# Designs tried in a protein design chat: VH-VL binders against Small ribosomal subunit protein eS1 (rps3ae). Part 18

Target 1, 206 residues: Small ribosomal subunit protein eS1 (rps3ae), of Methanocorpusculum labreanum (a2sq57)
Amino acid sequence: MARKKQSGGRKVEGWKAKNWYKVHAPEFLGKQFIGEIISSNPENVPGRVLTVSLGELIQDYSKQNVRASFKIMNVAGDAAYTQFNGHEMTKEFVRAMVKKRASRVDSTITVTPLGSTRELQVTITAFTINHARLSQVQELRAKMVKVVEDSAKEADFESFVSAMLKGELSKKMFAECKPIFPVRRIEIIKSESVSSAADRAAALIR
Short names: E, the ipSAE of ESMFold2; O, the ipSAE of OpenDDE; V2, 0.75 times the mean of E and O plus 0.25 times the DockQ between their complexes.

## First folded at step 6 (VH-VL)

Design s58Y (framework fv_pozelimab; at its last look DockQ between E and O 0.61; V2 from the best seeds 0.00; counts 0 for: pae E 3.5 > 2)
Fold by ESMFold2-Fast, scan of step 6:
Structure s58Y (fold): chain C 206 residues (1-206), chain A 120 residues (1-120), chain B 107 residues (1-107)
Amino acid sequence: as target 1 above (206 residues)
Amino acid sequence: QVQLQESGPGLVKPSETLSLTCTVSGGSISSYYWTWIRQPPGKGLEWIGYIYYSGSTYYNPSLKSRATISVDTSKNQFSLKLSSVTAADTAVYYCARDSYGSEWYPLDYWGQGTLVTVSS
Amino acid sequence: AIQMTQSPSSLSASVGDRVTITCRASQGIRNDLGWYQQKPGKAPKLLIYAASSLQSGVPSRFAGRGSGTDFTLTISSLQPEDFATYYCLQDYDYPLTFGQGTKVEIK
């Protein structure tokens, strides 16, 4: 650490006791242990993001190719507690869903779950069995967006995220879209926590 | 081999509802879009609308306020109703399959057509 | 709606002639274009789909070309049974729309 040396020539490690913090998933996901983090100062632990396999977290091996991210919000003793920060299906997994002569319908929207100050940007992707016409693509996109938006309006943040991660929203979108055009698969392939409009406005006033 | 056959009255009075049925034989009505097309005497073809076997429909905006297409999967039939007809609705009416098979054939099988005359 | 314009509206030809019919879309439709043949008193018959793919059972003298907005149907050696009206159809978007037709008449 040549650039981190202190006056007197002592090693940084000699003056910085390290502590291990056990990071736990949010309560709505069972407060499961998701990893350990090391820090010399508890104040440096909040704000860090950990990414874990969703399949391992919820014990569903069909979701091994889905990664969930958690942001540490606070520490208590040797434990660190997180909030959901987002998820993403691996690029390889999504690419494997593409079939020749089929259509892919994408949409990215921002939803605010009931009673939440947090917004979530989600990316929805639908894969059709056959090549779809323009109006069918537009109707599929509108329907899948409406299902996700309506679900967000009737569920709090934790309930919405749980339904999304467990595939309940994908099942609902599939059921609603199937009568419109032959659909093979619909997934929410990505989500990311974003600042609310109110939080952005408050930051500008400061 | 899939065959389509239109049926219904050949004469309809102005302001009444035109009603036609298409019977599908030699194949299942499931998993396809089924359409109606019309052709006024001596003129070109006009696409009326579709019904998917699930019951989902789309109508040509020019006819949307008057057209209704329905499907009866148990009878392997689909039907067209066109309300408030005028002399301008006089045409040969065709039913057709819109195939989304591996080669995605548009309007690959047609009925023979049935002439509907709107006259008092 | 997507407008389909055919030219010419009619043409006169002799057996053995090469006949060309054109179809123009008001917007890009990729290769989502079909060609149909209609004989008097009969339903239209699909000749070509996806702009250039020949339907099973259709003679090889029929050929389609084009993509985007400009399309052509060619009959390389006109036969007596080819005297008919020909229609193009865009199946890119709903409502499906036909060209106004091209009547191929005996000279």
Scores: ipSAE 0.305, ipTM 0.669, lowest interface PAE 3.3, mean pLDDT 87
Fold by OpenDDE, look of step 6:
Structure s58Y (fold): chain C 206 residues (1-206), chain A 120 residues (1-120), chain B 107 residues (1-107)
Amino acid sequence: as target 1 above (206 residues)
Amino acid sequence: QVQLQESGPGLVKPSETLSLTCTVSGGSISSYYWTWIRQPPGKGLEWIGYIYYSGSTYYNPSLKSRATISVDTSKNQFSLKLSSVTAADTAVYYCARDSYGSEWYPLDYWGQGTLVTVSS
Amino acid sequence: AIQMTQSPSSLSASVGDRVTITCRASQGIRNDLGWYQQKPGKAPKLLIYAASSLQSGVPSRFAGRGSGTDFTLTISSLQPEDFATYYCLQDYDYPLTFGQGTKVEIK
């Protein structure tokens, strides 16, 4: 009596229908549509990051060389809502701002805006007209850092980010640095949302 | 051509304040670091400090507690005050333009210098 | 403060001689070094900037070399008007600091 080998039917894992989700910018940036993502499971949508042109997002051509990143936080129906995750100026743009016989002054700091638990690592770059001496570089760096720190102390997260992306912080830094040394331009070339120590700890427990 | 000229008393008593003025002609006090340098008789040069056209100042740490540099843009002048002078402050004092931030020339224009003697 | 050590403190030379003055910085200063000439009773005059760049109006017999910590001023053929005191200046950082000077005298 030949034992019929029950052909274990490969359970064709049913092609779970992929759904499209419309991703929206945060409210403080106008809740604009920034793109679509596809997922077979809505639970896998949070945590994804989309990057868009800031110029397109806020309808400011002067910001065409800035890319803003947004992290999906939650999904409701076919809509996905995001928080600001960071920004970066294009490498080409930053390179174009570097001139011969001039100084580039960089500073990276981490700030926590008022009332926020979120930390933001900010990279500031000053482009001078001419080459600066070491002490002048240090002074410029200190001034820029102070402006950003002071701003973070006075503004909530959304207001701080808005001021940063709109160039208000850059203007302020420029105004305060100009009396120290001839500067051509000051830009926040990058920001990154950094997980708090608490968040990192929580992630380790999961 | 930019010209600098120092003016002030050639004699100062000990413990008093040395006060000098540099008058700039042939150009405006703008976009430069206006500098004071001194040279004791028979000795080398000592950088005292600068004032940027905006009023920003930096002083030699050796003199920071006693030196004050100011600018009067309306008169196209900048000045040096050195408090609590001693015989060690006897020197020829020079004003100079430092154009490093604009034209790349360190201390490219100098005044003729003025001798200040500290004596009782 | 950056210390500048200049050598020699004095030298005697004849017209037509090659003269070399050296300046050493206590730390790296890139090429941010100037050379000045000072005659008695006069203010210093800028000769060389950026270690090797000749100031306008300065004779070509003057030459500056060096980078980092070691620098040299060379007068290829000493002229009668070159008898003076020479100073190096670092302009890499504040406070600006001069060498102690080199007096070039007529032998």
Scores: ipSAE 0.796, ipTM 0.913, lowest interface PAE 0.6, mean pLDDT 93
Fold by ESMFold2, look of step 6:
Structure s58Y (fold): chain C 206 residues (1-206), chain A 120 residues (1-120), chain B 107 residues (1-107)
Amino acid sequence: as target 1 above (206 residues)
Amino acid sequence: QVQLQESGPGLVKPSETLSLTCTVSGGSISSYYWTWIRQPPGKGLEWIGYIYYSGSTYYNPSLKSRATISVDTSKNQFSLKLSSVTAADTAVYYCARDSYGSEWYPLDYWGQGTLVTVSS
Amino acid sequence: AIQMTQSPSSLSASVGDRVTITCRASQGIRNDLGWYQQKPGKAPKLLIYAASSLQSGVPSRFAGRGSGTDFTLTISSLQPEDFATYYCLQDYDYPLTFGQGTKVEIK
């Protein structure tokens, strides 16, 4: 019985052959397979973005209308590893939340989670049961923003993103806004990872 | 079905505190905004402020330094205190339900009103 | 605060007349306007909400129109019980504010 070493995976024959790369979600989301890409040069793989259904990724059917995007940061062998790039509820899903005689309260803010060099731009939307008066709209907006900003100050990047994607921040905002005005739903409808000032400065020097 | 009734002293001395209570019957105080409005004799209506059953309040800026509205859910009542009164505070005081938020209608039920005279 | 200006301040009319009362807001208030009727010695009564919607139990001779800044209340055929003072109320933002009133008197 002789032990045989297997190279495993795909064989590359010739110098111009294209290779398949298996793309994985970040570690904090379970490192699950999220798709494949093909490239002739491993140097062309980092930077590419894949988008998947969040519901399928975390096996939560209530998230079927949410898309999560992941940016490839590096490759190792035939595997490509990603970081969280953003999420967005589908336009149809958000449009369905709008009611004719209700108010929609929006805010877009940028947060930097605890100890992170990465920034997230976050779009928060509340839908009231009936239309709210202007001062109450402004009070709701201020409360929503404060909840998200405070959460970012107290959580690292991965913890903040996990709380956001699982709906924990939405539940917290709902509880905090309920004493102000009857609210039907509060959601973070979009997030987008943005370059920090340091990253932009480094890129500019080249 | 819902009925509101104001109660309290009809005469208050200058510099003292005007204190009124509104008793709600035929419905619960929960889920609505509860409001005070006043009308000086022969003049128009002035909105004083509200209390939401959660305890959240808003006061007309013209009266904010002197007005306090509170709610007692166990008695199904809400109250107005107006400090440092003068003759200019002589008015008929109304309590009213503001159904917006839960319903659609602003100020849909009113009490009958109570005259408060500020005089020495 | 949003100022509400009613006109006229008073009018005289006969039973059966059509009367129109106007209310102008100092800024746009969408359709967040109510109309109230007040008889002497009594509390105001809600007639119209959301600029044009009749409150339950209000006769169809009352009609509200308008949006934005200019609003009207029309009584299509004045009845004896309609002689009263009428107020508009904006409920767009706090503080809530009333117009100064329009007294409708018999001729």
Scores: ipSAE 0.349, ipTM 0.738, lowest interface PAE 3.5, mean pLDDT 88
ESMFold2 (binder alone), look of step 6: mean pLDDT 91; pTM 0.935

Design v4F (from w3 with heavy chain Y100F; framework fv_zigakibart)
Fold by ESMFold2-Fast, scan of step 6:
Order: structure tokens, then sequence, then C-alpha cells
Structure v4F (fold): chain C 206 residues (1-206), chain A 121 residues (1-121), chain B 107 residues (1-107)
């Protein structure tokens, strides 16, 4: 009977074993497993960004066309933990919202949720029922921005992001913009996490 | 083991104020919201508000704005809820309860044992 | 505010029975519903979250179902320890609201 030799692995100093890290969503979004990262050095794992379907993450299939991004912040054992990095509605989904003889109103703003050291850059898009004049476009844009900015002043980071992802901010913008000009749909189509001035100052000391 | 331990029963006169405490142990206090929920005798549960112990930001049910004040002490891992201008219909058991942060997972996985507040003249 | 209405308000049943409690929302709340059990003089205990996700340590005889506006809590084979008041809670929209409760009592 031939001796069956089992692979014993390598003990060469210059060869580093690859480890699999299970990446988890933030707790406020369910801490679900969102993917695996492979690395020989745990210090190379933080900073990576993973993107997943929001609909699958929160088990709400009406959100299948929303992609959420997460940045790995730390590693503990074989688990990697993330923070929310942003979201984006798919390009095809947004394009499907465009109608002839209607206007599109876009605005990109940066907000700092209450008590947060993190800033979030959000892109708001409104679709009107009829063509809007420049003055109406400007008034709609101002109202959309005000609603989102006011919401950020009253909500912590997790509550603001949750309200945004659940469509609560879109509902509020729609209700407040409807009296200004006929609006068909208003969405926050994209968000991106950015470092605050305070975070950069803290990083320089450490 | 997660535990929320509340202060003892209170009897107050109409117009007085009451402050209830909730001491947390067995988890990172600043990583979760602390909510307050009351239950009048023989009635259902009524959500009052929450505090984020990380930074102390609060969100109140509109019915309790200006009447309830929520605070926390991170060094003691203790949350507080003060009710002012007490009326007889404020007689209830007041619970503290924990949830994940944000507005996705606002179900309450751990509850304090409750504090009975009786308002009588 | 979203109003949560439970039926029945009181339910009489015997050990071994299959019991069903219904919770109806005044508007669609997807699956953002939790169920709690409360015994006299005690705090509520979480049984189910996300309409159908059984909390760790809760007996398998408890189950939840539903989406949109109508939700159900089922106890497949009632045990003596299950006689209690049950509450549903929506967490789809601020402010979070509870049903009035269903008291499950011995027949």
Amino acid sequence: as target 1 above (206 residues)
Amino acid sequence: QVQLVQSGAEVKKPGASVKVSCKASGYTFTSYYMHWVRQAPGQGLEWMGYINPSGGSTKYNEKFKGKATMTSDTSASTAYMELSSLRSDDTAVYYCARSFKGWILNYFDYWGQGTTVTVSS
Amino acid sequence: DIVMTQSPSTLSASVGDRVTITCKASQSISSWVAWYQQKPGKAPKLLISKASSLESGVPSRFSGSGSGTEFTLTISSLQPDDFATYFCQQYNSYPWTFGQGTKLEIK
C-alpha cells in the first residue's frame, strides 16, 4: 500500500499564508456577511471597499437597484468590520426615470450629520412632470437642498444614512417640493463618505 | 451578559418631575441607542424617544417633546429620562430598551425591568 | 403615525392548541415588524424581528409571517409558559408604534 502523503503546508520564511477574512456590514444595517477578502497581512485589509445590493442586505427587494458600499475599518480574528462608505442607484435605473418633455434637477451637497465627525456628499435628483423654467428649477433645487441639510442637522450619522436608504428623505423632499412645481419623483441617487476636517486633524496627531 | 437595571418605583404629586435611570452592563454602552418606552396600567406600549450615548443626541416622539428629557453618562454607562409637569395620565411603567443605531433595526432586544411611576394627589 | 391594530384583543386557548395572533398596519411597512411576549409584572421579551426572524433562545414553536400591512404570530403547540400578552411593533417609520396587545389566557 503506497503511503498517502498529506500536504503539510510550507514553512519557508519568505512564503506567507493567505488568510480569508469574512467581511461584515455595519450593525445598523444588520451586520450581515457581505463578502470575503483574502490577504497574507491583516494590515492590508483595512481600507478596502466592498459594494453589495442594498435590497439583499436589508432584505427589501424594492431596493435591488441600490448598491451600498462599505469600507473595512478593522480586523478581529478572521472577521473584518466595515463602516458605510456610500450608495449609488444603478445607472440604468436612473436612466429609466427620464421622461420626454420633463425637467431633471440635480444638486450635489456635503452634509455633516449631528454629532458626526464624518461628512457625506449626496447627489439629489428631481424629475418633474412638465418642463420647468430656470426660476422653477432654481426654487426646486433650493428646497431639496434645504430639506436634506435640515434633516442632517437633526439626525446622527446612522439615522441620516438609514433615512436616506429607506427613502424617508425622498418622501420628505417630494412632499415639500410638490407645492412649488409638479414633481414626479425625487431621489438621493448617490452618496459618498468623506473625511471631516476634525478627522484629518486627529489623524495628524496619531 | 447584557443587563439593563432601572431605578426603583416613584410616587409623585401632579406638577412634579421624576427622573428614571437605566444602568447598562455587558456591552459597549456607546454602540447602541437607548430607548424609553412606557406602559400605562392595562394599556399597550408607547415609544417615547431614544438617546445616542455617543455624543448625547436625542430623538423624541412628538407627544413627549418638551415633557421628556433624555440624558446619558457614558462613564457610568447610565441613561436617564426625566418627565416634567406630571399628570395623573403619566402613571405608567417606564422601560429602557436597547436597539441598534440607525432606523433599520429599531426592535428592542434587551429591556430594563421597568420603573413604576405613580402620579396621585 | 402608523397605527398597529391587533386581533383578537383576548384569546382563550388550551395547552397543545395552535394559536394565531394578527397585527394590521394602517399603511405598508414592508417586513419591519417585531413581536414581543410580556408576562404580568415583567418587561417585554423579543420573540421575532423582521416579521419572521426568530430571536436566539426563543422556542421553535413560535413563528412569524406577513409583509405589507398584515402580520401573523403563530404558536404551533401552546405550552403553559406561553400564557402572556403579545405585542407587535412596527419599525418602518418614525415614530415607532406598538399594537394594543393580545392577551392569551387559559380556556
Scores: ipSAE 0.632, ipTM 0.815, lowest interface PAE 1.6, mean pLDDT 88

Design vj4Y (from w3 with light chain S30Y; framework fv_zigakibart)
Fold by ESMFold2-Fast, scan of step 6:
Formats: C-alpha cells, structure tokens, sequence
Structure vj4Y (fold): chain C 206 residues (1-206), chain A 121 residues (1-121), chain B 107 residues (1-107)
C-alpha cells in the first residue's frame, strides 16, 4: 500500500488565524467595552454592527427596554471603535403601551442634525388616552414631526441622539401635543443611521 | 498628555470686547466639546456654553446668548470665546473645559488654567 | 434651572478625619452628578463622575454616593493635599449647573 503522507511541518492553509477584537462604544456614550468580535483579518471587522442594552451601557436601568446598535468604523491594535447606528425599544415594551379605546399615531422621518453629514431615520409613535378623530390624528402627527425636525436643526449629531435616548425629545413632544389632544405617551421607538457621504468615507478607512 | 492652555489676563474698560483663546493638545480636538465656564471673584462656577469643533455648532446658556460668541479653529486646535459690551459684573476667571460630545456625559475631565478678565473704569 | 445646594459652605477638619460634603438638587437628577476639587489660584479638577465613579489618578480615599436629589462626597482619611474647595455639578438637564462650593480648611 501507498504510505500515508508524513507531516511536513507547516500546514498549507487558505485561511488565517482568528483574533479577538474588543469593541468600544462611541466616546459620547463613554467608550465602554460592549463586546468582542472574532476575525482572521482586521480589514473584515469594520462594517459589523453590535447591539447592546442601553440601560447597561449608560448604567440607567430605566433604559433596559432600549437596545442600541453600533457600527464598527475602524480598528487600532486589538480594539474596534464604533459609531452610533440606531436604537430600538423592545417590541414587548412598545406593545405594552397600547390600550383599549385609544389611538396610535405613527410617523417615520429622516433628520440631519445641525452641521452633520450623518442622517437618522426616526420612528415616532404617540399613544392617546381616548380615541382620536382623523383631524386630531393629523394635527398630532404634524406637531410631533415639527418638534423633532426643529430639534434636529439646532442640535449636532451627538446632542440630538443623546436628547433622543434620554427621553428629552419625548418630553418636549408630549408638552407640545397635550394641548391638541389628550396624549398618554409619545416616544421615538426606533432610529437607524442612513448612508451618508461621511459614513461612506469612514467605511473606506481600514 | 491632554493640555488646555489659555491666553493671558486681560484688563478692559466697560463697553469693550475681549476674546479669550484655549489651545488644546494631546487629543483629537474635533472629538470633544469645548465648554466655557466662568467664576466671578468669591463665587461659584457658571456654565456659559459649548462649541463642537467638528462643524462649529454651539449651544449657549440663555443668560449668555447675544453676549458671548464661541468659535474654533480646527487647524490650530484652538477654541475662542468673545464677550461683547463688557460690564463690571463680567469680571471673572474664564475657564475652557473639555467634555465628551452629546448630553450624556457633560462632566469636565480637563480644564484650562483660566484667564482673568477684569472690567474696570 | 436645577439648583444645586452644598452643605456645609465651610468645613473645618484635621488630618486623618473622615469628611463628608453634601449636595442637594432641587429636582431628581438620578446619578448625573460630578465632583470637582479646586485649590486657590488653580482650575477645578474632576474627582468623581456619575455620582460614584472615581476618576483615574484620584486617590481611593475619595468616594461618592447618592442618587435622586441627595449626594455626598466622602474623604475617608483627610490628607494635607485635600484642603481645597469642592464643587458638585449636575449634568442631567440643560443648562448644567454647579453647587456654590464647600471650603475645606484645617481645624
């Protein structure tokens, strides 16, 4: 019989050894460790998205129902650095806001914070105390959209995102919508980063 | 190491303007807000506002709107704060101070040495 | 605006003493408070953020506690270097505001 091949030393491999990269939150959220990514090549790490509990990240347990997503932009050594990519309130939390004999008013808009090349698509939802007529629904939608758009015109990206995540925009919308029709709650339940010139340029830096 | 170095003391007459500078080094200038905080003689600290050096957007304490103007020069890694129409009650030490961007972490981890502005007739 | 009130305004103590400075907010600020130390003729220095998070390079004898409306800064065993003025700052709500300061002086 033919002899078995002897070990010749080095294996011929079509893949590289895998390394772990420690992923950090953006500086405006404390540059905290948020997880690890494994890859055989640092060039393949940028573009990955990692989602974590906002409440745990900023140590505010009132935000346990909010999940924040971060996109890796660059790698330095064994560390990976991210940009805010969006957030989402859990489906269970949002569903719990729905009550009988009430209305839900939704709107999705895209905003560009002051001086920013980055854009955010945000989803606003309002829950009323009583059933609202079509004209009241339209007026509430217009007002909540205006509040968010006006806030974006005077706030940079990090300040807008921070105000959104802290619930400051929700408080402002509630105060301005309450005189129109009795509202129980208004939230920005979701945001997501949309491709911008800056995001594309950043993605090209390896 | 991170350093914020401010311009020297100024003595001005009422009605004049003064422009204080704050030169940053040891970090990426555009990655942090630069705030201005004043301290009148024998009194506490008062936040005036901040500038985002990336793009130059500003946020002012309402008390200083129209009185203070904040600017920055990214090529020189320098922030500026100009006070117009000076009055004797503008006499204070003016500090620049750094914070993370956004409204989550607005504590000040590094401060300039301060610039004394004296307004007297 | 949120008003931050410190007590006492002046505190006399001896080396080795345990010292506590209190800061009260006019409304809930959760844990969004920072503490600063200021020596005569110098800029303030950050000691504590997020009510209890000790800044890198700050001696372990400094600690912070509290949540909501009442916060404390504690120095477990006072050292000669610690005689200074201490300020609290809230960063829960715009505009950011400081306490009036507590002067810690040798007894």
Amino acid sequence: as target 1 above (206 residues)
Amino acid sequence: QVQLVQSGAEVKKPGASVKVSCKASGYTFTSYYMHWVRQAPGQGLEWMGYINPSGGSTKYNEKFKGKATMTSDTSASTAYMELSSLRSDDTAVYYCARSYKGWILNYFDYWGQGTTVTVSS
Amino acid sequence: DIVMTQSPSTLSASVGDRVTITCKASQSIYSWVAWYQQKPGKAPKLLISKASSLESGVPSRFSGSGSGTEFTLTISSLQPDDFATYFCQQYNSYPWTFGQGTKLEIK
Scores: ipSAE 0.537, ipTM 0.774, lowest interface PAE 2.0, mean pLDDT 88

Design vj5N (from w3 with light chain S31N; framework fv_zigakibart)
Fold by ESMFold2-Fast, scan of step 6:
Structure vj5N (fold): chain C 206 residues (1-206), chain A 121 residues (1-121), chain B 107 residues (1-107)
Amino acid sequence: as target 1 above (206 residues)
Amino acid sequence: QVQLVQSGAEVKKPGASVKVSCKASGYTFTSYYMHWVRQAPGQGLEWMGYINPSGGSTKYNEKFKGKATMTSDTSASTAYMELSSLRSDDTAVYYCARSYKGWILNYFDYWGQGTTVTVSS
Amino acid sequence: DIVMTQSPSTLSASVGDRVTITCKASQSISNWVAWYQQKPGKAPKLLISKASSLESGVPSRFSGSGSGTEFTLTISSLQPDDFATYFCQQYNSYPWTFGQGTKLEIK
């Protein structure tokens, strides 16, 4: 619908008109409309987070169990523009990956993509075919962590996130871990944008 | 208005190196990848690699690793592609082309006019 | 690497004809395909992205369709300036690859 036009009428007694802002995904994911928010003050719009289905956003049904989060960074007119803030595979999808007599290997690490001021906290989960001993679990964890850290050192923010969301990092971890111990599946089940050390230091001297 | 303007034609001897430039205008240079694609006479298009002008990180097609080197100059909004140890089968038109960053939208919306590189003795 | 195969390699047609060019991928690429037009001595020009999304400024007689492994570029009523070589490109998986091209010639 078109919004009702108004003349240059007066606002009295501090009453505030609310405006709708159309929120767009980042360019590397298509800059598509992902939702609307309402606010009386455009200064209150940056910082809000919206979560949408990745499968719907990129029109790939195989990604319907992945939810992506976007943080509003700036407003131009009635449009709000976002940065990738993280992703999460649904709890139901992750739960379905658990099998009897298998081991689960988890690791949470923070990576800084090449040339990026932004850091991502990434949660990796591996599922083995058979029960793994402690030494095998430790070796698998070390290998999958190294693969992700090495990938971040050679990939910019957008290519790292894209590779992660498309499953390319999972494929590489699987190939590298397979010779160590039989692996059924390795996934990056969650990511979250974190404030850089510089941003935190700047905040402390305000 | 987006424009990509490439350097002029080059004729080189086998074993030489050539450096092709691509000057961008009409957009924020650091907000997009710059790719290089070649086309041998009468042949199809072959993707060589890309550079992220923000920070200078590169990604090469395995076939061109050690053969092609991509660089950029952010202050001049110019990307470069250098081919070393030229052989006759490097004779081709070399294009620069722009894409969105990341690995989701790697189609090429704007192309340079092409630079013909001829390698002959 | 994903191999993109176009058919036919050459196509002869007359002005006003409906022409169809096909592109087949060696494995599923969802809808991550683009189509380009290249005239002799010129750089390629983007026509379509995401299999079916028409680029701004491209005439509406051009359309794309398909998903998975088979994709089609259609020109509903051929015009004289449409005689060119057409290329498909997949961008589902690194490295990105092009079809060999389809040359559209005057009948």
Scores: ipSAE 0.648, ipTM 0.819, lowest interface PAE 1.5, mean pLDDT 88

Design vm6H (from w3 with light chain Y94H; framework fv_zigakibart)
Fold by ESMFold2-Fast, scan of step 6:
Structure vm6H (fold): chain C 206 residues (1-206), chain A 121 residues (1-121), chain B 107 residues (1-107)
Amino acid sequence: as target 1 above (206 residues)
Amino acid sequence: QVQLVQSGAEVKKPGASVKVSCKASGYTFTSYYMHWVRQAPGQGLEWMGYINPSGGSTKYNEKFKGKATMTSDTSASTAYMELSSLRSDDTAVYYCARSYKGWILNYFDYWGQGTTVTVSS
Amino acid sequence: DIVMTQSPSTLSASVGDRVTITCKASQSISSWVAWYQQKPGKAPKLLISKASSLESGVPSRFSGSGSGTEFTLTISSLQPDDFATYFCQQYNSHPWTFGQGTKLEIK
């Protein structure tokens, strides 16, 4: 079979095949391949969000019930590069933490890690051993919030997210809260990127 | 072509201070942490701390708080580590080494050649 | 702090030998272990990360295995260039800590 001769530099853009783009995790998580997306137009690739198992991403099966989300920021060739967009523990995993005649303490806060232009909305959930009174619930909530806020003031974005995903923030909250009221477990069950002022300004231009 | 080039050997008296430099090239300086690790003669490696060149935030091993100070100059792609109130047990080779940011991948893929600091009276 | 203990402290071997170095953690560290090679007068060089992930440019005769508290570095067929000191490092928990080192010497 003879090789087809090309047109020699002429390009027609009216017909474009759909292409697969290989999506990579951020550098602080190893820049690993996390999936593929399809698009006929490279400019439609940025802004898409991909969710994968954290346990599979970092090859640690203790984290298999944690889902991490990544937002595509740019494309180079057939590769798409992301930034961390949030995480969520599976609903089944969280439900398994609930016990009769115990209290659940929830709090959702927005934090800005040290030196970061990005904000994260995080949801903290504590499970007590026994039923807690309102005053104890309020004190636990205040302490959980303070620990997370203080950690964000002392850690850059990647370190804060790492501490959150590795469970180090959960361990610190547990240690600080146990003198207040007996707690069984404290977790950051969800995080979500919040639009910065710069992101809102950029969206108005687009 | 990643390279970390450190300043030359230093000999100091007890009570003095020493400042070691580490010049990075071949990559985006602000995209990685710069760590400092020391090795006493004939002994193992000891992690001292890191600096995030993007913004200059630092994290120290508790053992070195108040003893070591890490800084960086992004325009020169250079990290610095200063040791104060030197004692004879600070005699060691001091290495700079880079890692990915965050606390997931804190292994060191590139190292400087080392700076020997000798503290003697 | 997590204590990393290597064994043996010194190992004598001949070219062509299969050598194994062990690293034990004082508590479970999953797979968060790296291995380094250090030659006299030189900086350490990264060989393996994530217990078993071979770094680019490192010969395939090097391999790592293990999880939890016990980790192993293996050199399948020792070469003259491999006589060096080897260190393990945990990066599971702050502060990051190293083993005391294993010196691999010519028999």
Scores: ipSAE 0.620, ipTM 0.811, lowest interface PAE 1.7, mean pLDDT 88

